# VH-VL binders against q9h9l3: the designs that were tried, part 66

Target 1, 176 residues: q9h9l3
Amino acid sequence: PRKMVAIDCEMVGTGPKGHVSSLARCSIVNYNGDVLYDEYILPPCHIVDYRTRWSGIRKQHMVNATPFKIARGQILKILTGKIVVGHAIHNDFKALQYFHPKSLTRDTSHIPPLNRKADCPENATMSLKHLTKKLLNRDIQVGKSGHSSVEDAQATMELYKLVEVEWEEHLARNPP

## First folded at step 21 (VH-VL)

Design z86
Fold by OpenDDE, look of step 22:
Structure z86 (fold): chain C 176 residues (1-176), chain A 124 residues (1-124), chain B 107 residues (1-107)
Amino acid sequence: as target 1 above (176 residues)
Amino acid sequence: QVQLVESGGGVVQPGRSLRLDCKASGFTFSDYEMHWVRQAPGKGLEWVAVIRYDGSSEYYADSVKGRFTISRDNSKNTLFLQMNSLRAEDTAVYYCAKEGYWQSSSFHRYFDYWGQGTLVTVSS
Amino acid sequence: EIVLTQSPATLSLSPGERATLSCRASQSVDDYLAWYQQKPGQAPRLLIYDASNRATGIPARFSGSGSGTDFTLTISSLEPEDFAVYYCQQYDYWPLTFGQGTKVEIK
């Protein structure tokens, strides 16, 4: 079986009005929650909005941040061939300007059995915060200092573990 | 610039069906959740439905569940709302709305852009 | 569902005056709160998102504050074009919900 990792990214706003989401931090953890990668990343364009309340990114984090192209290479090397778990992971891949094979992607924001287990509507896209609280009885993204991509990646992996067997069987019967 | 243009509104009798269209431009349509929000005459705003960026999932307000269907064609940058079994209380201006910026692990489902709205009147 | 209660229902003020609008949530919605302005015959316009972030193109006289259950929209000095209905909206819980609105009218 393929190895599994979980990924979570933080994004800042770039472009003329800061509406472009650009990668500014990426965290990758293994199946056990061990950190494989955690770096601040320097976008190629000027940052207009750090989105600190959510991203946790500040100017000081960008001083020695890894240039995007370099970081992208490092991250892709880790992800290649892996089953990649994330929450709303399509956004992470978008920020990375990378698309992982669908058959090797697991999005915890779109797993009906996970929502059912949390007594949430199966077709509603739930936040990582809410699912983590309901299913793991753990509070994440607390406070106003911004998210921890490591914490979020770990929570994402833990959530997936709750439905891994059922979901993998489902995917085997219904390949994307 | 971002534009959302609704069409398809009109006057229908109760029990009839109507389909609304929303043509989007000025942004990468396939990157965002799209929503329908309605407003009865002289009343406030009511969220109606949401569809994921790739159309893989939809969710509805209880008031329209089982009767309305939200869908999208990303190749045409168009959002749809199929309204069946219409009721008098469905009378409203229907707006298509774009979600805010996309982020990881969290969702910012405020609406930074709205269409001009299309009026649906259900009356016998 | 989360109930958002706005107050006052109507706010009568003159140009140049300070307007303070309240939005109270039935339970905490963190900072997932937005404010909209709507004028007659028009679609709503986003003013504030994430409780305190001013949307692009929105004048500096508009500001949002608060977190959890209590939120405030402030217009530091009303301009003639600011007389409208204002709605708050939470996006922390399904279904997404709006306040009933506050009408800011000219005295």
Scores: ipSAE 0.906, ipTM 0.953, lowest interface PAE 0.6, mean pLDDT 96
Fold by ESMFold2, fold request of step 23:
Structure z86 (fold): chain C 176 residues (1-176), chain A 124 residues (1-124), chain B 107 residues (1-107)
Amino acid sequence: as target 1 above (176 residues)
Amino acid sequence: QVQLVESGGGVVQPGRSLRLDCKASGFTFSDYEMHWVRQAPGKGLEWVAVIRYDGSSEYYADSVKGRFTISRDNSKNTLFLQMNSLRAEDTAVYYCAKEGYWQSSSFHRYFDYWGQGTLVTVSS
Amino acid sequence: EIVLTQSPATLSLSPGERATLSCRASQSVDDYLAWYQQKPGQAPRLLIYDASNRATGIPARFSGSGSGTDFTLTISSLEPEDFAVYYCQQYDYWPLTFGQGTKVEIK
């Protein structure tokens, strides 16, 4: 069977007034939650808003960060040919300027059976924090220092495992 | 410059239907979840519905569930609200609203831009 | 659903005075809280997002503070254009909800 990884990214604000979201950290974990990649990434344009409360990114992280083009190459090498799990994963792919095949993409923010297990409306986009608390009885994204993309990627993989059998069968019957 | 322009409001009798349109410009429409928010005359704000950035999923306030349908056409930068089985309590100004910046692991569902609103009056 | 309770319902002040508006959530909403200003016949205008960040074009006299369940909007020195209704909004959990509003009116 295909190898499966989970990804999470942190973005900073670039462009006019910091309204554009640009990649500044990416973490990838394997099925068991072991870290395969975790790098701070220097966006190709000026950072206007670090969004530190959420991103955890500070100026010092950017001093020796891997330039975006190099990091993108490293990340895509890991993702190629694999099932990639994420939460609102379209945003991670936008930040990477990358298309991953839909048949190999899993988005825990858009899996009706996962919401059903959490006793949430099937078509509501639930936060990673709330799903993790409801289904794994864990608090993530705690404190004001910003989120950890390693923690978030690990939580995302554990959430997917709860519905993996059902959802993989669904996708086999209903190819995207 | 971001603009949201609602249209389609009017006076209708209870039980009738009405469709609202919201034309968006000045931003990449398909990057954002879009919302309808309403305000009855002299009252506060009530969230009505949201639609996913690609149109694949919708969620509704309980007060409109089963009667209203939110939809979007990303090729025309247009958001829609189909309102069926209208009731007097649906009388309100209806606003189209855009979410703030996107992130991966958190949702920032405040509304940085609002349309001017379109009035729907449901009266005999 | 998360109920937001704003206080006071009406705040009567003179230009130049400091306004302090409260928003209390029925459960923690972390920092997922925004403030809006609305004048008669106009759409709401975003003032503060993520509890404490000023939106684009909002004067420095507006500031937001708080986290969890207790939030404050402060207007350091009221200008004539600041007499309006102010709403808080949470976006931590569905459905999205607004407070009932605080009217800031001229004394």
Scores: ipSAE 0.854, ipTM 0.937, lowest interface PAE 1.0, mean pLDDT 94
Fold by OpenDDE, last read:
Structure z86 (fold): chain C 176 residues (1-176), chain A 124 residues (1-124), chain B 107 residues (1-107)
Amino acid sequence: as target 1 above (176 residues)
Amino acid sequence: QVQLVESGGGVVQPGRSLRLDCKASGFTFSDYEMHWVRQAPGKGLEWVAVIRYDGSSEYYADSVKGRFTISRDNSKNTLFLQMNSLRAEDTAVYYCAKEGYWQSSSFHRYFDYWGQGTLVTVSS
Amino acid sequence: EIVLTQSPATLSLSPGERATLSCRASQSVDDYLAWYQQKPGQAPRLLIYDASNRATGIPARFSGSGSGTDFTLTISSLEPEDFAVYYCQQYDYWPLTFGQGTKVEIK
């Protein structure tokens, strides 16, 4: 528990047509849901599409945003040596341009027992929103203002707790 | 430029097998979820199968579950659909399709690029 | 599964006229809705994603609106090349599903 954190990122569109996903916010919470990190992050490239409906990111958030390289250093310092829980976490790591050891990674979008508990197909990739509603009876990502990475990270941690014992035992027997 | 090129279609008898290939180019293939979608002659579109970016998970429509297998070789930028126990109702043009952009905890599984499709005809 | 019902089945119009196509979902799919255009002998082409975002290269005369269960594709002024079949598709729930299509034909 002391070595476990949950992460969620928000991404904006960069590149000529805004099709490149770039990190614009990152939130990290501990096992109890306490916020360890929550910063708006300035991508190194010009933002073409804020994707606000989903990311919650607006232009004003970038005014005092932490430069990507600085933020990346801060985030990596927190993640190093930790079990990192996330939902579709490979995208978060991709946006961070960071590799976290698979043995220390927990992806709640790819845990069959979690899907089973939610009466979902075990091999279907479910959204965080749907799993949170089914298993925690909580609505997240409500409205049109975009996601909250803190809310999403907290939900992700709570979901993982539901299957932690079973999944950690599974991983111990079947290390990735 | 993004391109998806299907191949492997043809005429087969019921109960036989066929494998479709889809060669991708113009984007980082291994970053995206890939799908198969089919269209029977004169009919609408039907989602068939999806495979995760790293091939670690697959999911299927009920109509093909247990008979079809989706797979991928990221080193070759190629998507596959192994079709076993083919039925007449599997007759369709089969399209490989790329998912839209990726985010953190949400999925945008619209299809921004499609192949031109390959025709599979199952008949006695 | 989510059922998407498109209306009308056929829309007969002349070039220059406004086309309004409806897509109704059996339950809310939030903004996880896309629109495609398909011409005979061709693969579908993405028009709109996330309910209201126009895909790259799509003319401004195409627009998407709506959220939840009711969605609309609008073609402000039909061009000759716009006569085709249009499909909506939801991606909020498994399995992914398409509407049955609306054929826009020339009057």
Scores: ipSAE 0.923, ipTM 0.959, lowest interface PAE 0.5, mean pLDDT 96
Fold by OpenDDE, fold request of step 23:
Structure z86 (fold): chain C 176 residues (1-176), chain A 124 residues (1-124), chain B 107 residues (1-107)
Amino acid sequence: as target 1 above (176 residues)
Amino acid sequence: QVQLVESGGGVVQPGRSLRLDCKASGFTFSDYEMHWVRQAPGKGLEWVAVIRYDGSSEYYADSVKGRFTISRDNSKNTLFLQMNSLRAEDTAVYYCAKEGYWQSSSFHRYFDYWGQGTLVTVSS
Amino acid sequence: EIVLTQSPATLSLSPGERATLSCRASQSVDDYLAWYQQKPGQAPRLLIYDASNRATGIPARFSGSGSGTDFTLTISSLEPEDFAVYYCQQYDYWPLTFGQGTKVEIK
């Protein structure tokens, strides 16, 4: 079987109005939740809004942050050939300016059996926070200090494990 | 400059159907969830429906579930709302709305941009 | 669903006065709270998002505060163009819900 990793990124606001989401942190964990990668990343453009409440990113984190292009190379090296699990993972890939094969992508925000298990509508996109609480009885993203991409990646992997068998079987029968 | 322009509103009888369109411009349409929000005359705002960035999933308010269908054509930067089995209580100005910024593990489903709205009147 | 209760229903003030609008959620919505302004015949306009972030182009006299269940929109000094209806909206839970609105009218 292919190796599986989970990814979670944090974005900051760039562009003239801060509406552009730019990668500022990326965390990758293996199947067991061990951290394979966790770096602050320096966007190529000026940061207008750190979005600290959500991203956990502060100005001090950018002082020695890894330049985007370098970080992207490091991350892609890890992701290549892996089944990549994430929550709303399309945003992570977007921030990375990277396209991972759909057949090797698992988005926990779009797995109906996972929602069903959580007694949520199967067609509703649920937050990682809510699914984690419902299915793992764990509070994540607590407080005002911002998210931890490591915590989020770990939670995402754990959520996926709950439906891994049935979902992998489903995907085998219904390739994306 | 972000713009959302609704069209398709009008007067229809109960039980009839109507389709609303929303043409988007000024942003990467395919990157965002799109929503419909409606407002009955003299009343407040009511969320109606959402569609994922790639159209792979939709979710609806209970008040319209089974009757309305939200869809999108990203190649045309257009959002749609197919309204079937219309009722008097569906009478409202219908707004298409763009979600806020995107983040990794949180959804910011406030509406930073709205269309001008299109009036749907359901009356016998 | 999350019920957002705004108060007061109507706020009668004069230009230059401070306006304080309340939005209370039936349960915690964290900071997933937005404020909108709506004038007659117009679409709502975003004022505040994420509870306290002022949207682009919004004057500094508008500010949002609060977290969890209690939120406040403050207009430090009312301008004539600020007389309108204001709505809060939560986006932590499905379905997305709005408050019933507060009308700020001229005294």
Scores: ipSAE 0.922, ipTM 0.959, lowest interface PAE 0.5, mean pLDDT 96

Design z86
Fold by OpenDDE, fold request of step 23:
Structure z86 (fold): chain C 176 residues (1-176), chain A 124 residues (1-124), chain B 107 residues (1-107)
Amino acid sequence: as target 1 above (176 residues)
Amino acid sequence: QVQLVESGGGVVQPGRSLRLDCKASGFTFSDYEMHWVRQAPGKGLEWVAVIRYDGSSEYYADSVKGRFTISRDNSKNTLFLQMNSLRAEDTAVYYCAKEGYWQSSSFHRYFDYWGQGTLVTVSS
Amino acid sequence: EIVLTQSPATLSLSPGERATLSCRASQSVDDYLAWYQQKPGQAPRLLIYDASNRATGIPARFSGSGSGTDFTLTISSLEPEDFAVYYCQQYDYWPLTFGQGTKVEIK
């Protein structure tokens, strides 16, 4: 438990057409949901689309945002050696330009027992919103102001706890 | 420039098999979910299948479950659709489609790029 | 599955007129809604994503609005090249589903 953290990131659109997803916020919580890290992050490239409806990021959040390289160092320091839980976590790592060991990674969007518990198809990639509603009876990502990466990280950790014992045993028998 | 090019379509008899290919270029193929969408002649659009970015999972429409298999080779930027036990109702133009941008904990599975499509005709 | 119902089935208008297309979902799909344009013999082309975001390269006369169950595609002033079939698509629930389409034809 002390060696487990959950991560969630928010991305904005960069590049000529805003199609490149760039890290703009990162939140990390411990096993109990306590916030270990929560910072707005300044991408190295010009932001073309804040994707505010989803990211919750606005221009004002970038005024004192932590430069990407600095934030990346801070985040990696926290993640190193930890079991990292996330939802579609490969996107978070991609945005961080970071590769965490597969054996220490838990993706709640790719845990068939979790889907089964939610009465969802085991091979379907379900959204965090839907799984959280089905399994925790909680509404997240409500409204039009955008997501909260803290809220999402906490929800992700709570979802994983529902299947932690079973999944850890499975992974022990079937190491990635 | 993003390009998707389907191939492999043709005329086959019911019960036969056919494999479609989709060659992708102009973007990081391995970063995105890829989808197949089909359109029967003179009809609307129907989602068929999805495959994860790394090919670790697939999901299918009920109409093709157990008969179709979606796969990918990221080293070749190629998407595949193996179609077995073909039926007349499978007759359609088949499009490969790229998902939109990616975020954390949310999925934007609209299709920002499509191939030109390849026609599959199943008839006796 | 989520059923998307588009209306009207056919919309007959003249160039320069305003076109209003409706897409209604059987249940809320939040803002996970896209619009496509398709011309004969061509693949669909993305117009709007996330309910109201215009895709790159799409003319300003195209706009999307709505949230939850009711969505609208508006073409402020029809150009000759805008006469085509338009589809809405939701991506909040599996399976992904499309509306049956609205044909915008010249009067």
Scores: ipSAE 0.923, ipTM 0.959, lowest interface PAE 0.5, mean pLDDT 96
Fold by OpenDDE, last read:
Structure z86 (fold): chain C 176 residues (1-176), chain A 124 residues (1-124), chain B 107 residues (1-107)
Amino acid sequence: as target 1 above (176 residues)
Amino acid sequence: QVQLVESGGGVVQPGRSLRLDCKASGFTFSDYEMHWVRQAPGKGLEWVAVIRYDGSSEYYADSVKGRFTISRDNSKNTLFLQMNSLRAEDTAVYYCAKEGYWQSSSFHRYFDYWGQGTLVTVSS
Amino acid sequence: EIVLTQSPATLSLSPGERATLSCRASQSVDDYLAWYQQKPGQAPRLLIYDASNRATGIPARFSGSGSGTDFTLTISSLEPEDFAVYYCQQYDYWPLTFGQGTKVEIK
């Protein structure tokens, strides 16, 4: 448990058409949900679309945001050697331009027992919002203010705890 | 520019099989979910199947579940749809479609790019 | 599944007129709604995503509004090339579903 953290990132649109997803916020929590890291991050390229309705990112958040390279170093220092839990976590790692070992990665969007517990198809990729509502009876990502990566990371960790024993046993038998 | 090009459509009898291909270019194929959507002649749009970015999971509409298989080869930027036990009601133009932008924790499964479609006709 | 009901089924208008298309969901889909335009013999083209975001290259005369269960696509002033079928699509729930379409035809 002490070697487990959950991560959630918020991304904005960059590039000529805003189609490139760039890291703009990252939150990391420990097994108990305590915040280990939560920073607004300045992408190296001009932001074309803040995607505020989803990301919660606004222009004002970028004024004192941590430059990407610096933030990346801080985040990687925290993640190194840890079991990292996330929801669709491959996108978070992609935004970080980082690859975490598969054996140390837990993606709550791809855990069939979790879906089964939520009475969802095991092979369907469910949103964090829906799983959190079904299994934790908690509403997240509510309103027009956008996501809270801290809230999302905490929810992700809580979801994983529901299937941790079963899933860790499964992974032990079927190492990636 | 983003391009999706379907192929493999044709005329087949009920109970037969057919495989569709979709060649992608102009974007990082392995970053996105890919989908199949079909449209019967003169009818609306129907979602058919989705495959995860790395091919590790698939999900299907009830109408094709157990008969169709979606797969992908990221090294070749190609999406596939294996259609078995075809029925008359499977007659449609089949489109491969790219999901929208990717985010954390949420999914934006609108389709920003579509292929031109390939016609599958199932008839006796 | 989420049922999307579009209205009207057919909208007959002249160039230059304002078009208002409705899409109603059987239950809330938040802002996970897209609009597409389809012309005969062509694939659908994305117009609006996330309920109100105009896709790249889409003219400003197209706009999307609404949230939850009621959504609207507006074409402020119809151009000749805008006469087509329009579909809404939700992506909040599995399976992904489309509306039955609204045909915008020339009067």
Scores: ipSAE 0.924, ipTM 0.960, lowest interface PAE 0.5, mean pLDDT 96

Design z92
Fold by OpenDDE, look of step 21:
Structure z92 (fold): chain C 176 residues (1-176), chain A 124 residues (1-124), chain B 107 residues (1-107)
Amino acid sequence: as target 1 above (176 residues)
Amino acid sequence: QVQLVESGGGVVQPGRSLRLDCKASGFTFSDYEMHWVRQAPGKGLEWVAVIRYDGSSEYYADSVKGRFTISRDNSKNTLFLQMNSLRAEDTAVYYCAKEGYWQSSAFHRYFDYWGQGTLVTVSS
Amino acid sequence: EIVLTQSPATLSLSPGERATLSCRASQSVDDYLAWYQQKPGQAPRLLIYDASNRATGIPARFSGSGSGTDFTLTISSLEPEDFAVYYCQQYDFWPLTFGQGTKVEIK
């Protein structure tokens, strides 16, 4: 069976007005929730907005952060050939400047059976926070300190596992 | 410079159809979720519909569900709103709006940029 | 849906005065709250996002505060161009919803 990993990234704002989202942390967990990768990452451009409330990133985290190019290589090595699970994962791949095969990608923000199980509209994109609360009865992303990409990646994997069998069968019948 | 330009508004009778267009420029259109928001004359703002960045999913307000269809053509940087079975209460200025920044597992669905709006008047 | 109630409905003030606008949510929306300014015949303009972040190009006299259910937009010293209608908007729950607006008018 093909191995599965879940990924979650944190972005900071770069560019003249801080509107460019740049990778500043990446966490990857295996099927069991074990951390395979968790690093602060230094963007190639100057950080204008740490977006700390959401990203959890502070200036101190960037002091010994892994340079983007190095981190990208490490991350891609882990992801290659695997089914990658994420929440709104297209943003993570965008921040990584990486394109994972669609057939090997699972986006928990866009799985109708998962929303149905949570009594949410099937076609609405739901936040990881809300789905985790409804389906796992767990609070994530609590407080003002920002997100934990490890926590988010673990929650994402657990959510996917709830619908894995059904969704994999669906994808087999309807390849992307 | 980000710009959103709506077009297609006009006066129509109840039961008729109308299509609105929104031309986007100044940003990577295909990276963002796009929305329609409307405002009846002298009234407040009402969210209408959303479409994912790649057009793979849409969601609607109950007031327009089954009658309106939001779509997009990323190759043309254009957002659409097909309005069918129009009612008097659909009379409003319709705005296309861009979502805020993207941040992985959380969605920031405030609207940092709006078009100038296009007026749709439904009256007999 | 989440109901956002703004108060007061109308706020009559003079230039130079401090304006305090309230937005109350029917349930917690965390910090997923934005404020907009709208002048007659114009589209809304984003002022504040994520409850307290000032949008690009917005003067420092505008500030947002609050979390959960109670939010406040403050204009420290009103300028003539600040007389307009102000809306709050939550984006924690579907459907996205706006407050009914507060009109800031010249006294």
Scores: ipSAE 0.882, ipTM 0.944, lowest interface PAE 0.6, mean pLDDT 96
Fold by ESMFold2, look of step 21:
Structure z92 (fold): chain C 176 residues (1-176), chain A 124 residues (1-124), chain B 107 residues (1-107)
Amino acid sequence: as target 1 above (176 residues)
Amino acid sequence: QVQLVESGGGVVQPGRSLRLDCKASGFTFSDYEMHWVRQAPGKGLEWVAVIRYDGSSEYYADSVKGRFTISRDNSKNTLFLQMNSLRAEDTAVYYCAKEGYWQSSAFHRYFDYWGQGTLVTVSS
Amino acid sequence: EIVLTQSPATLSLSPGERATLSCRASQSVDDYLAWYQQKPGQAPRLLIYDASNRATGIPARFSGSGSGTDFTLTISSLEPEDFAVYYCQQYDFWPLTFGQGTKVEIK
C-alpha cells in the first residue's frame, strides 16, 4: 500500500513566440485532498506569455515566486516513492523536467473505466472540467481569471478514487 | 521551422485501401497529439482522427470508425493513416495537423501547423 | 456534436473595407475557439486561437472576440490577399468541429 498524491501545474509561455510551456505554479494534495504543496514558481527564462486566462498567473505572482530549481527540488522530494495522480500528467512532468516511474503514475485523462463511468468514449482524452462535471456534479475552472491548481488537483484525486480499486487491480495484472 | 509533409494520396477504387504518411520536423514530435483533417472537393473541413502523443490511444470521427487506423512512429517523426474499405465519400484532401502549445489539465486542440495536404480520390 | 454556424455565407467587399465574420456554437465552447483562413489550393492557416489570441505572424488587422456561443472575426481593413474562405473551429468537446465557412470575395 503506497501513499498517493495528486498534482496539478499551471504553465506560462516562454521561448521564441511564447510557445514553450514552463512551470509557474504547482499544487500537490494528499489522498484526502489536504494541500501538501502550493507555490508560484519563477521559470528560469523570460516569460513571454503569462497565459493568464488559463494559468491564473500574473506579474505580481512572480515577484516573490520560488525559483524553479528550488521548487523542483521541493516537489520531487514529495513525489519520490509515491503513486502520483494527475490529468494529462506527462505535461506536468515535462514542466518539472522529471520522469516519474510509470508503475507509480496515474493519469485520469487516460483511464478507460473512468471515461465509461462518464458515458464518454473510452479512448477519448476528456478534459478535467468535463469529467468533474459529469462524475462529481461540480463546476471547476469557472470564470476567466484562470485555473486553480489546488482545486484541479483535488478534483483529480476525487476522480481517481471512483475507479481506484478497479484500476489498481488492472495495473497489477498488466504492469507498465 | 515546423514542417508537415503528407504523402501517399492517389486514385483508388471503392473497397480498396490506401496508407497516408506525414513526416514531421522542426518540433518535438512526441510532445504533441497529432490529427488528420480532411476536406471533400468544394466542401468544408472535417476532423478525422487523433492519436495520443505516445501512440497509446486513438479516437476517430464516426464517419471513419472501424475503417481507418491512425498510428505514429515517434522514432521516425512520422504520423500514419491506414484507410481501408474506401468509399466515394472518402474522396478528399487529407491534412496532417499539429495541436498548439501543451498545457496541463486544459486541452488547446487548435491546429497551429498543417501540411499542404494529399489528395485521395475514390472512384470507379 | 457541437454545431458551428458561420454567417454570412458570403461577404462581398472591396479592399480597405472592414469585414465582420460571425461564428455561433450550438452550446458554450467557453474560449476554445479558433479561426482559420484558406485560399484555393492551400492548407488552412491559423489566424486566431483561444477566441482572441493572434497566431504568430498574423497581421494586427485580424482580431477575434467573443466567448461562450458567439464569436467574431474582424478584419479592420481588407487587403487584396485577405480574399479567402474563413473557418471557425471549436475544441471544447469531441468530436472537434468546424463551421461551414464564410467566403470573403472581392466586389
Scores: ipSAE 0.815, ipTM 0.925, lowest interface PAE 1.3, mean pLDDT 94

